# Ledger of designs, part 126: miniprotein binders against q9h3h3

Target 1, 235 residues: q9h3h3
Amino acid sequence: EDGFTAEHLAAEAMAADMDPWLVFDARTTPATELDAWLAKYPPSQVTRYGDPGSPNSEPVGWIAVYGQGYSPNSGDVQGLQAAWEALQTSGRPITPGTLRQLAITHHVLSGKWLMHLAPGFKLDHAWAGIARAVVEGQLQVAKVSPRAKEGGRQVICVYTDDFTDRLGVLEADSAIRAAGIKCLLTYKPDVYTYLGIYRANRWHLCPTLYESRFQLGGSARGSRVLDRANNVELT

## First folded at step 9 (miniprotein)

Design PH15
Fold by ESMFold2-Fast, scan of step 9:
Parts: C-alpha cells; sequence; structure tokens
Structure PH15 (fold): chain B 235 residues (1-235), chain A 91 residues (1-91)
C-alpha cells in the first residue's frame, strides 16, 4: 500500500483541482460579503464529495479566496510534464537543482505555504484569518481542502508567485503569522506537486523547500524559517 | 492503498474525464484518463486482477476517440494511440 501512496495522492490532488471550487473572488465581490461567505462555507463542514446534510450537495475540490491583484499564471505545465518524462528516461540524476531548472524553463514558478489542521474550530478560525489577509491585500491567493470522508487533517495552501524569490516567500510567511497563525508551516513549489513529489517519493527528495515555526517572543515577525535543502536558518 | 478506495477514485476520474470532454477541456480530460489508467495498473499489480485495467483502458479509448474526432487535437490523437496500444497489450 505505501509504495503507491504517492500516486494515489497525486491522483486525488488532480481530481480536486478539476472538481468545482467554492471561490470568494475579491476582484469582483465586495469585501463586505466575506464574513457571510466564510460563515456559509466553513471548511470543517464542506464535504469533498457532497452531502445533503453539509453546505454542499455536490463535490467540491477546493475552497478558495482570490485577492484583488490575483492574476493566475500556471506556466507551461504540459511542457514541464513532457520534460520530466524525458528527464526520467535520461541518464541525468533527479535532484532539487534539476527540478528547479525545469520549473524555470517552463515558467512553472508558483509555490505555497502549507498548514495541516484537524477539522474543527481551529481550522475554520485559521482559514478565516488567511481569507481576510487575502481580501485585505497582505496575501495574493489561498485555498483550503474540504473535509474528506475519513475525517483526516485538512490543508490550507497560501500561494506566492515565484518560489525562487526568497524574499517574496518570507514576506508571505510574515503575513501568515500576522494573521494569527501559529502552527507549523512548510513551503512547497507547485512544480513538486505537478510532478508528484510527496514525502515518500522514489527519488528521495525532500518534498518541501522551507519550514516555518512560530517563535513566541521573537523579534522580526514571530517565526523561524529554515531552508531545508541547505539546512540554513533564514530568520 | 485500500483497493476499494482505489476503485472509487478510478470510477470518479472516469466520470470527471467524460464531463471535462463534454465541456471541451481536452487537456484536463486526457489527464484524468491517464490517471485512471495508471491507478488501474496499480490495482492490477496489487491484486493480480487485470480486468479493471482492460475496462478502464477501453473506456479511455472511447472517450479519447470522441475527443480526437471532434477536435482534431494532436494531444488527443497521441493519447488515443497510446491507449489503443495499452488496450492491445492487456491479455
Amino acid sequence: as target 1 above (235 residues)
Amino acid sequence: MDPKKLIELIEYLLEMAERLAEEGRVKKAIMALRWAIKLAEIYAKETGDTSLVREVTREAVEILREIAEKTGDPKAEEALKLAEEALKSVE
């Protein structure tokens, strides 16, 4: 079972991306409507495959908030996937550096801070804080997974435009902390998601680039950020 | 990976592919079909039962053929050719 978990997770992620999303789009919807929308669609109650007893009767892949300045740019994902297949059949080693180069070549630059929380009040409160930060312009875009059938942990994803822009990644971390988030955060480039790089991957790659831990009483925004690949503290 | 959960996901992906194809979202439909076939292959490897791979690949061929005929999309034609070869190889 464990040997195929990565493929199963990748397929579930793809299915969620293709299913309908519940979206609060600040580009077209007044900010004053956010609180009502958050109350209508708390992520702990929205079900992945629909349930007449939940806020949704039909499947929902993601619950998302788009900021006023959000301009989607996924790059050339198809070219990335073709190059990845070619790389796997080549004699070249699969390393973080080769994946980074593929991402740059195909303009697949976005990435995300991830936080995993159990269904309940804490998840809903954290999501509300993130959603407000997006609508107020401190973050660009975020999404949260709906509740799975088994009731496992849900994930909040907070996106940045360019994972190679370290300053931008750190600024997003600061904004997440300013929104009241205290849990562990990890940063994953979307290229890893598209290529199915998860914790137990075949290539033994670390699935995240950065880790952020809340530091009570710390100066400079209240977190310690570690570069996982180089084992270097950034803050 | 629970075999029942795997079958449920495969069925879900096939339904999604049909819907995306009807909406004209060719590239997304192909992605859903590729994942359905891949998961069916995993099911065959874990259980020794190749009947699901045959069923899933046959349905993928039908959907891809419709897309290729309606759109002339080269990616759909390529995916169709690969799926037909996969179907022929399943004994």
Scores: ipSAE 0.211, ipTM 0.678, lowest interface PAE 3.5, mean pLDDT 84

Design PH16
Fold by ESMFold2-Fast, scan of step 9:
Structure PH16 (fold): chain B 235 residues (1-235), chain A 91 residues (1-91)
Amino acid sequence: as target 1 above (235 residues)
Amino acid sequence: MDPKKLIELIEYLLEMAERLAEEGRVKKAIMALRWAIKLAEAYAKETGDTSLVREVTREAVEILREIAEKTGDPKAEEALKLAEEALKSVE
């Protein structure tokens, strides 16, 4: 029945990446223009495939904000995919450790904090906070999904350069919290996305590495971060 | 998964491939076609129904042939050969 769910999710993600993006690029656009851009393209109103009555008439895959110092580095994704095919045919066990090794070997190190929110005021407000943090230099880059025609939650992705750099991952979490974000966050390395590791994967891998929960008034960082695999706090 | 949603995504990817090819984005067009075929194959594997694989692969062959003829891109020619072999195997 649901054997093609992982393939469907991966294909949808690929289609979104290939469709046009709405981008605020702080490398070429003054920060003073951000508020007008956010008002023009609230993610709760931007539709995935375009619609009369939305800000877009044509398909939009992602709404993104690039920081002033943003320098994209996807690594060797082609080499990663070839090595992944070889790994699957080799009979070698597919584990978090083997995927981590593939990612390091092919320099596919980026990852992202994910938050899922229903379309509406809270989503638009959260995205505005993240976008300002990116433009002000506290975060490097972020994107948010447009509204799907079938409804459902939208996702905000906040990227870090290296998922193996635990301190960098935690610093991004702190910056997200400082931006006023209080919802649940989970962290996913991009290698998992490129290789199709989603909730329905055949290797039974947890699709995210970390979880962050807002902590009111108790912590200097504003959150508790958990290693999901080991149920251990990262402090 | 709802089969109608899968078919809708396949149709979208085929249309995307044609658009990307027209824009000269050959590598991305080939990627979109490969995903369309992969989804049809996943559907056939789970349901035993190969009619969708046949239809999607045939359409992909037509699009790839047009790309190869217009651009002479070796990657498009390689993808075309693989798609033609896949089509022959479906019977």
Scores: ipSAE 0.390, ipTM 0.792, lowest interface PAE 2.6, mean pLDDT 85

Design PH17
Fold by ESMFold2-Fast, scan of step 9:
Structure PH17 (fold): chain B 235 residues (1-235), chain A 91 residues (1-91)
Amino acid sequence: as target 1 above (235 residues)
Amino acid sequence: MDPKKLIELIEYLLEMAERLAEEGRVKKAIMALRWAIKIAELYAKETGDTSLVREVTREAVEILREIAEKTGDPKAEEALKLAEEALKSVE
């Protein structure tokens, strides 16, 4: 009943990117300050649009942690958008391969592991684990959504530099598991996010490249990774 | 689709565009306005009511005109022209 189109989801993502972010930047802030920052801004309590009763009175788009070596490179997003519009009007087939080539051509290579959790202690605990892994250097950068007006699940995004580098993507999964995360993870290239490729897309594209499931009875670091595009288990 | 959520998003994006414009962030202000119009079009598609497209486009024209007059930015002038043409097409 509360369905959203790809356009609505893309607009909400754009609004969050344009609103202020709460950032712990390990490039300029001592690691010893992280625990106090996490206690001040638990994602289950930070509200998307601000609330006098929450940690923030003003809107917050994202809560983020930047690693010491983090060097942002978004590529040529404007060139990507222009090429995407041209592709759509050309009548040529839109496939994962054509999107991959657009991403490579415009250097829009970053991607992210996604986990969706309900507001509460488990979300805050998962975020704290991820944030510590980022500050300690096992992950490069991560962000988590604030609490929405209607509630619903919040998302933690853990970024990698290059979605075409399978080994790097799998190393990030291992680091997430080592941080104690046991929930379902899915991996999405940022090019799909910029172009509005969500579950309900017109082109019937799978919105994620990989899926990671925690192995029950195994190590807390263990996971099973599926390549969604080729339907092949990698681990 | 919940039409009320689309209206709330439109209002939020228009407010954001005004704030960004005041900060001199012209490109992001234009982006917010384009998304507001797009969501108004989605509302029209889902409900059959095109009145919001006209109202949102009119507000976008006013904000874009102020940006173009204050900054002389060619992108603001181009966006203004497109919004004015869109406004003429809504009956």
Scores: ipSAE 0.014, ipTM 0.443, lowest interface PAE 6.9, mean pLDDT 82

Design PH18
Fold by ESMFold2-Fast, scan of step 9:
Structure PH18 (fold): chain B 235 residues (1-235), chain A 91 residues (1-91)
Amino acid sequence: as target 1 above (235 residues)
Amino acid sequence: MDPKKLIELIEYLLEMAERLAEEGRVKKAIMALRWAIKLAELYAKATGDTSLVREVTREAVEILREIAEKTGDPKAEEALKLAEEALKSVE
């Protein structure tokens, strides 16, 4: 059952990546156009498979904002997947350390802060804050899922270049908090995503490296960040 | 997991593959077809019904054949051969 669910989630993720994206690209579009674009495509109203009554009549996989300095580098994903298959057939233990080494070897280093919110005004407001932070240069790139068939929570993903660069990960968390975001954040390396390792995986690995919780009072610091792997508070 | 949701996703991936093929996005069309076949195999494992994997693989063969004929793409020709072999193994 777990393998069945994991493959289903992986296929849905693949389909979303291959469907058209609605993109605000600050590298080619003036920042003054952002507010109109956000009003046209609120994520709570954009539907995954299209609906004549929504902002989109055709499928949308993701709604994304690219920062002015954004330079995508996904690394050698094909080499990573080949090495992963070899690792599985080798009988060697599959651990966080072996996945980290595969990621480094194949330069698949990106990761993301995730926030899960129900469709509605809070989601749209959070996305607008993140999108403005990206366009203003405090974050590099972000995307948000469209509304799914059965409703459920949508996800905002805020990317960093290197999940092994702790300071860079923490800097992104600070920028998210400075944008007014107060919900729970979790950080996941893209290597887990490319290999189909989600919450319910057959290797029983925790795909979450960091967890961030907003602090009331002392809000100048913004959040408390936990290293999930080592169970150590970083802030 | 609900097998009906899996069937819906398989149908969606087959439709996506046809659209991507028409757009000339051959590598992505092949990826969509591979995922459709993989999910059909999972459906067979979960339900014991092997008819769906045969039907999905046959549809994938037809789509790949059309891509190979229209584009001459070596990757489409290779994927076609692999899908034809998979279809024979289900027989």
Scores: ipSAE 0.339, ipTM 0.773, lowest interface PAE 2.7, mean pLDDT 85

Design PH19
Fold by ESMFold2-Fast, scan of step 9:
Structure PH19 (fold): chain B 235 residues (1-235), chain A 91 residues (1-91)
Amino acid sequence: as target 1 above (235 residues)
Amino acid sequence: MDPKKLIELIEYLLEMAERLAEEGRVKKAIMALRWAIKLAELYAKLTGDTSLVREVTREAVEILREIAEKTGDPKAEEALKLAEEALKSVE
């Protein structure tokens, strides 16, 4: 059952990546057009497979905003996959530390903060805040899933270019919090995705590297960020 | 009163207001927001920390603005105006 769940999630993710995306690209589009774009494509109303009653009649895999400075760098994914096969054959223990070293060696360093929200007012508001932070340069790139046919929670992904750069990860968290987001955030390195490590995996690894919990109280807003791999509080 | 329990209740009321707003229950959402602001004011009186009143009122303004924009409800527009005035008074 767990194997089926992992396979199902992988298939859904692949289909979403392959379907068309709705993109606001700040590298080529004036920032003044963002508010109209957000009003046209609120994620609570954009449907995954299209609906005449929604903003889209055709399938949409993701709704994304690219910052002016966004420059995608996937690293050497082919080399990473070859090294992963060698690792599995070697009998060496598969641990978070081992995966971190493979990622560094092959420069597969990107990762993302994830938040899961129910379709509606709060999701649309959270996404608008994130999108503005991206266009203003506080974040590099973000995307949000469209509304699924069955309903359920939607996910906002906020990317950073290097999961080993704690300051960069914390800066992204701060920008997310400054945008008014208060829900639990979890951070997943893309290396886990490229190696097919999801929540249900045979090595019993947790794909979450960092976790952020909002704290309200005192004279300033803040969050508590935990590095789960090293079991260390960063804030 | 334990200040932490008061913060927990404020957070609960704000989340309740968001849920009620999503369900289209405008009057109850406004009621929850009004209570969240009142409790934040109580927190300020007990602790001397006025930042929470500002944060909660700002959140209430955001929630009310979205309700007013989505529904055009006159009561949401009225509550938004009052919340904006309250936010200016804590600046």
Scores: ipSAE 0.000, ipTM 0.060, lowest interface PAE 28.6, mean pLDDT 81

Design PH2
Fold by ESMFold2-Fast, scan of step 9:
Structure PH2 (fold): chain B 235 residues (1-235), chain A 91 residues (1-91)
Amino acid sequence: as target 1 above (235 residues)
Amino acid sequence: MDPKKLIELIRYLLKMAERLAEEGRVKKAIMALRWAIKLAELYAKETGDTSLVREVTREAVEILREIAEKTGDPEAEEALKLAEEALESVE
């Protein structure tokens, strides 16, 4: 059932947002403290619901690093949600274009590059690289999910301020690649997350706007970025 | 989706609502309770078992009543009224 899965995922996302976060905030914390913080809270060991045997005894929703210039702006999420309900009851077609219009109207513009990695050294190493790039100013903000009880992949999210700003999205991809990340990346606007647009949605919308694949070999570009909606290569 | 995982999430959201209320985060507590009720309704649609909706709504009423009494928050009072009406319809 499409709605059943989407609602469950939306509720889990909401719960993670409302649980405490472990945050390295470069606006108030010296960069020299980052390595110790990363060693204290490796994402493969931090548990979602707490465990006396892990770095946390209490629930942790996200592990995050805020850059020096980070200025949070989630927009008018309440207005977005109200407009979404109105759109659904109006009988108008639900399309990427109408969702984009809702996002712009309500200033819900942020988005994120996603990478999914299994718990372990490779995840912790990738997160450390991303965290250093954030603290050094190449990226604005990032977070990584804690380890679930049953295992499964964890997600690293690297945010940009405006999903409609293609150059900013591509600059973030370049910085991720420069940090040594080689896995598949997909880009999702936060408006899709707030509205519960996931793979099994009833409107058959693609849940991501871009994908990035690492280029192997001699090319200086480092990645191949595809606009999934328009089927156009950007790099 | 596995119905057992849905039940676990619902119970977690109820506990989260209690914690958020104790922390004074009233709007987030109400949001957690609304999600718990919504997921219980989804569970009922998937399984045909409405007992969980009744149980979850009853617990939500208790938590919302405590929030409304301690804070006087109009959103908590409105949410309490709606939850009480929902509980009466399923009992």
Scores: ipSAE 0.513, ipTM 0.834, lowest interface PAE 1.6, mean pLDDT 85

Design PH20
Fold by ESMFold2-Fast, scan of step 9:
Formats: C-alpha cells, structure tokens, sequence
Structure PH20 (fold): chain B 235 residues (1-235), chain A 91 residues (1-91)
C-alpha cells in the first residue's frame, strides 16, 4: 500500500537533488557576505519551481550553506542501490541492521538532523541561525527546502559525516540547540533517503534513528535525545 | 495517492532529463529517465492503464537515442537498448 507513495517521495527527493541549488560556499566566499545572501534568499520566499515575484524565476532544488572545511563524500551510492535491489530480490529480511551494513559496505555514512517548520519568519530566522553556525565552523553543512507549490512545511537538514558516530551526531544536536533552535529534531541517515525509506515505506521501518526534544530549563545539552530503534534515552 | 501529481512529476523528470542531456550530464539524464519509467510503471500497476508507460518509454527512447548518437557514451547505448526492449514489450 505504501510502496507507491514511497517511490513518489523518492523521485521528488531525487529531482530536488538534481535541480539547481542556491549555495553559500564558505570555502570560496567571505563570511561577511552571508547576511546579504540570507536577505536575498529567505527560504520562505524561494519557490521550488520558480515564480515571477519570488527571488527565483527558475527551479531551485535546495538552498545550502557549505562550511569552510566541508569536503563532500557521498560514498558509492550506485553500488549501494545495486546491492539494495539484490537484497530485495533475495528475500532476506529488510531491517535497520541490514541497511546499516549496506551503508557501511558502500561508505554511505552521512546523515542529517531534520527540522520541519511552516513558511514564515520563524523558518527564515532558524535557517539564518543554522547558516551562521555553519559559516562559523560549529556545523559542517546544511540545506533548506524551498517553498512547495502546494504549500506546507519546509525542512532544514543539518548534516554529519558519519551516522554510526553517535558522539558526532549528539555534538551536532548540541550545536543546533546553541543556535537557538527549540523545535523537534529527528535524525535520518542518508542511506535511508537514497533507498526511499520515508514514513510511507513498504517495510514499515522507522524512517529516523534519533529524536531530539528541547528541554525547558537548561540541561547541559539543551535537549533530550532518544534512540528510536532501541527506545533508549541518550541524554 | 494522487495520480495527477505523479503524472506531473513524470513529465517534470522527462523535461529534466532533456536539460541534463543538453548539459552533457549523461549519468543524471539516464537516472531521471529511469525514474520516469519506474513511476509510469507503478501508476500502470495501480490503474491497469499501460498507455502512459508506452508514451514515457517512447519519449525516453528518443532522448537516449539522441544522447547515444551525440556522445557515444556506452551507458547511454546500453540504456537505449534496454528502453527499446521495454517499449517492444508494452507496445
């Protein structure tokens, strides 16, 4: 029942990745230019398919900020996809463990903290905070979706290099909280995105590994982090 | 699921494939075409109507043929052969 919707979501994600991106690249652009760039491209106003009257006339897949030390490594995504097709054909169980092993074997290790916000001032303010943290070196890279044609919430993605490195994942969460973000965060490994593991997936896998909830009153980390698969509190 | 939204995405992917091909991005153009065909097949499976699969596969063959003729890329030639065989099975 969910397979049709999962393929649709996977195709939309793939199309966004292949459309042009608006990028602030701190490796080649002075940090002093960031505020002007953020004012020019507020994510609540940038449209997915272009629109007269928006900042863009042509399609934009993502709005991104690359940190000064950012070095992209997607691993062997094609090998991962081939192995995934073979796994499905084999009849072997599809579990978080088998997906983790495929990711490790093909070096597809990156992952991301996700936050979903309605278009408007709070989204633009949150993105500006994240973008500054990236340019200042507290986070490595982030992107935000443009405004959808049908409306709805937009997503900010804050990436880490290795989803198997729990401490690195938790450090990114702390940096997001330090940037002033108080909404619910969920963590998703990129292997799940490449293989089409969304809420509507036919294997009924949880599409995220961790949840982070803001703690009012000031824990040292500013949040409670839950391992969703094992139901274990990490903070 | 909304068939109209899926059809719009399929059309968008075909347009994207043409743009990527013009830019010389052969691997990504082939990927977009394969996704367009896959989505058309899923829609046909749900609706029982294979007419869109025939149209999408035919358009993919035309785009792949142009890429193969202009670039000589072996991956484009292989993808073209597979798409032509798929078109014969649905026509």
Amino acid sequence: as target 1 above (235 residues)
Amino acid sequence: MDPKKLIELIEYLLEMAERLAEEGRVKKAIMALRWAIKLAELLAKETGDTSLVREVTREAVEILREIAEKTGDPKAEEALKLAEEALKSVE
Scores: ipSAE 0.350, ipTM 0.776, lowest interface PAE 2.4, mean pLDDT 84

Design PH21
Fold by ESMFold2-Fast, scan of step 9:
Structure PH21 (fold): chain B 235 residues (1-235), chain A 91 residues (1-91)
Amino acid sequence: as target 1 above (235 residues)
Amino acid sequence: MDPKKLIELIEYLLEMAERLAEEGRVKAAIMALRWAIKLAELYAKETGDTSLVREVTREAVEILREIAEKTGDPKAEEALKLAEEALKSVE
């Protein structure tokens, strides 16, 4: 039953990745054009499957902003998947440490901070803040899901290049908070996404590595970050 | 998970594969078809209904055959052979 839902979510993610993306690429587009682009494509109005009444008539998988220094590296996903199948057949325990080793071996190191928001002004405002931070160089790359046919929550993903680099992950959290984001954030390595590790996975793994909560007060960091795997507060 | 939503996603993936193939994105089209078949197999495993696996695999064979005929892509030819073998296993 759990695998049924996990496979569905994985297929939806794959479909979104394969459909066209709306991209603001700061490597080739002046930063002065960002505000107009954000006004043209607010995520609360961009539809997943296209609609003549929305900003897009054709399907859109993701709305993304690439920073000036962004250089994509997905690693060896094919090798990762083959090793994962071998691991499942081997009878060896499937743990966060084992998955981390598979990711390192196959150079699938990227990860992301996730925030889930209902369609509307708060989502559009949060995305605009993140997009500006990416274009200004505080973050490397981010994307936001378009509005689903059923109108559920949308997700903003803020990527880091190496989930094993805790300082880099924490630096990204700080930049997200500095951009004005106050909602709950969770951090997920892309290896978990490729292997279908979601909330109700059959291996009972925590689907995220870190959790960030906004701190109310004069704290310089602006958030409390927890290592979910080890149950340790990092900030 | 609602089985109707799974069937809707499978249908979308088949349509996506046709679109990707028309755009010349052969590897992406094959990936979409593999996911459609995998979800149909999962549906059969959970519900005991194998008719969807046969229908989806037949459609995948037709799409792959069209890709192979129009492009001559070796990867499409290999995927077609595997899909034809899979169809025989569920017949």
Scores: ipSAE 0.416, ipTM 0.816, lowest interface PAE 2.2, mean pLDDT 85

Design PH22
Fold by ESMFold2-Fast, scan of step 9:
Structure PH22 (fold): chain B 235 residues (1-235), chain A 91 residues (1-91)
Amino acid sequence: as target 1 above (235 residues)
Amino acid sequence: MDPKKLIELIEYLLEMAERLAEEGRVKMAIMALRWAIKLAELYAKETGDTSLVREVTREAVEILREIAEKTGDPKAEEALKLAEEALKSVE
């Protein structure tokens, strides 16, 4: 199969961020309009580059829902990138701890729960549940990728403000589960994304901090959350 | 009956209902959801735990709502009303 280099992945991510987004912004739009918006733009039907047979004729990079209290803060990404370059040339060890410290120093603290689903009913249903939780205030912000021209899985990203706030990360997991989501979830800090650190990186760092697995028959909010770095079950 | 087996079968039926709905097989999807609820009721009878009936019925309502909205199928709308009534009775 075709191999994607880190450069190709970064270029595609940048293109998606620069292309127009379809946004339901609960700060300016009544919650009563959400159902109609979800029906108009189901992620399984919205195409990445537009298609006469889809809801969009023009490119769409992301489909997003902003909660009423959403206040974007990406931190000092430029300072983070400069410090990262300095760290690489310094000969100092590159570890999860040093990346965490860079993120704290430059206030690049956001992170996200990720779920990957095939295009179809299950994806659209999952997105609708997440979007409703965002508009109702249980989650802050979320986005979902449009359908790629060549097919493949789509991703739903549910953001939290601070990846170092373990309780906040776990609260988001509980809210996702309460919204009816049962698939595997993985949590990744945005600092890893801004630095181009993916699964197969030269430093052998794991960009995924947590995994969440649904647990039917457990507590009402039951899920099993694993701290990947320490192999410790948190719930 | 093994309670763990009932949970596994309920999960399978819910997943199947979603796949059948995607294929436009609305009647089969509704049938799968009805069986999932029946098995949750059996689980409650065997274990004394009625929370699963609420959870499964809530999921059925959400799936049926999505089917009704996407297809406008009268059978899905009818099934949705019945499932909503069932959910209120266990609330």
Scores: ipSAE 0.000, ipTM 0.083, lowest interface PAE 25.5, mean pLDDT 80

Design PH23
Fold by ESMFold2-Fast, scan of step 9:
Structure PH23 (fold): chain B 235 residues (1-235), chain A 91 residues (1-91)
Amino acid sequence: as target 1 above (235 residues)
Amino acid sequence: MDPKKLIELIEYLLEMAERLAEEGRVQKAIMALRWAIKLAELYAKETGDTSLVREVTREAVEILREIAEKTGDPKAEEALKLAEEALKSVE
């Protein structure tokens, strides 16, 4: 029964990616316009499917901020999907290592730090902090989900170019903490999203690679990062 | 998962495919239609009701035919042939 939920979540993610996005693009828009844009489109008020009472009357899949140096590269997702189908048919064990190799082979390397927050002031404040860090060059790109018709938590995604680059992943965590974020963060490679690896997956894989917890009086970075696959703390 | 939510998502994906087709975004329209059919197959597997697969595939054929006729896109023509074959298998 979990497989049914995974397919539904994958389809919802695909629909959001294909719907229009509200984008602040620092490559073409002056940084001085960011505060007005954030005030116009607070994620707690932007609705997924549009509503005359919200800032949007049309569907919005994501609210995004692109950094000045942002260069999108999604890799060969079609080749990845074909190789995934072949892997499942082959009977070979499906492990983090085999998925990592598929991602490398097909250049699907991006990943993201995720934070889940209830709609409201704290979500909007967290998003504003992340957006400013992106525009100022401490982070490359980020997006936040609009408010769902059923309610529930919204997600902020902060991307890195290469999930196999541990130092880059940790640098992004540090920048998120420096932006004032104190909630739990988890890191997920996009290859897991494209292949439908969620909480209750058929292969019993952990759906995230890293976990970050805010720590008062700890290390200079302000957080404890755990490698979930190997159960090892990183500093 | 609520089966009603799955039907709502299928309807949404069909509407999205129509919009993407009107915008000339052929590859995205085809992707939306493939997901709609896949979810209809999932619904049939879960409930034992195959009527939704037939209905959704029939709608996908109509949308793909419109795209193929208007654009001449080879990928739309290929997707149309596959969808027509799938529709025959469920009729």
Scores: ipSAE 0.307, ipTM 0.748, lowest interface PAE 3.0, mean pLDDT 84

Design PH24
Fold by ESMFold2-Fast, scan of step 9:
Structure PH24 (fold): chain B 235 residues (1-235), chain A 91 residues (1-91)
Amino acid sequence: as target 1 above (235 residues)
Amino acid sequence: SDPKKLIELIEYLLEMAERLAEEGRVKKAIMALRWAIKLAELYAKETGDTSLVREVTREAVEILREIAEKTGDPKAEEALKLAEEALKSVE
């Protein structure tokens, strides 16, 4: 039952990665074109499978913005997948520490801050803020999901190079807050995504490492960050 | 309603594989077909209905044959052989 749902979610994620992406690439496109691109492709209106009445007639897996200095490094994902299969057949316990070891060994270090928002004005406004921060160089890369056939919340993903670099993760949080984002954020390492660790995973692992909550008039950073694994506030 | 959503996703992955194959993206096309078969097998385990595995595997064989004939890619030929063996096991 639970495995059925997790595999369904993993397959949907794989399909989205394989479908075409709408990309604003600041490495090759002038920053002055961003506002027009954002107006043409608001994520609340871009449909996952294409619709005559939407901005896209064909399927779109993700809407993404690449920063001028963005240099993708996914690590050895094939080696990670092979090691994961070996781990599952070995009978060894599957824990956050074991997954962290696999990630480090195979150099699959990237991670992302996630925000889940309902389709509408607030989502589009949040995405525009993030996209501008990426193009201005305060963040490296971000993507947002298109509107799903069933509806429900859409996700904005803001990537960092190394989930083991706590300072870098916190710096990204600060940049997100400086962009005007006030909603709940959670941080997920990409190794969890590649291995199918979602909320409904069969190992009952927490799928995120950090949580950030906006704090009006509080800290200089504008947020409180919690380490979910150790239950410690990082502020 | 989840079983119908799973069937829709399987059909979508088969269509995606065909599109990727036409674009010359052989490895991604094979990946999509493998996921379609895996989900059909999962559907059979959860519902007891094994007819979907036969239908999906048969369609995968047809798509893989087209890829192998068009591209001559060894990975497509290997995937085709495995899918044909799987189809024979299912009848």
Scores: ipSAE 0.325, ipTM 0.760, lowest interface PAE 2.8, mean pLDDT 85

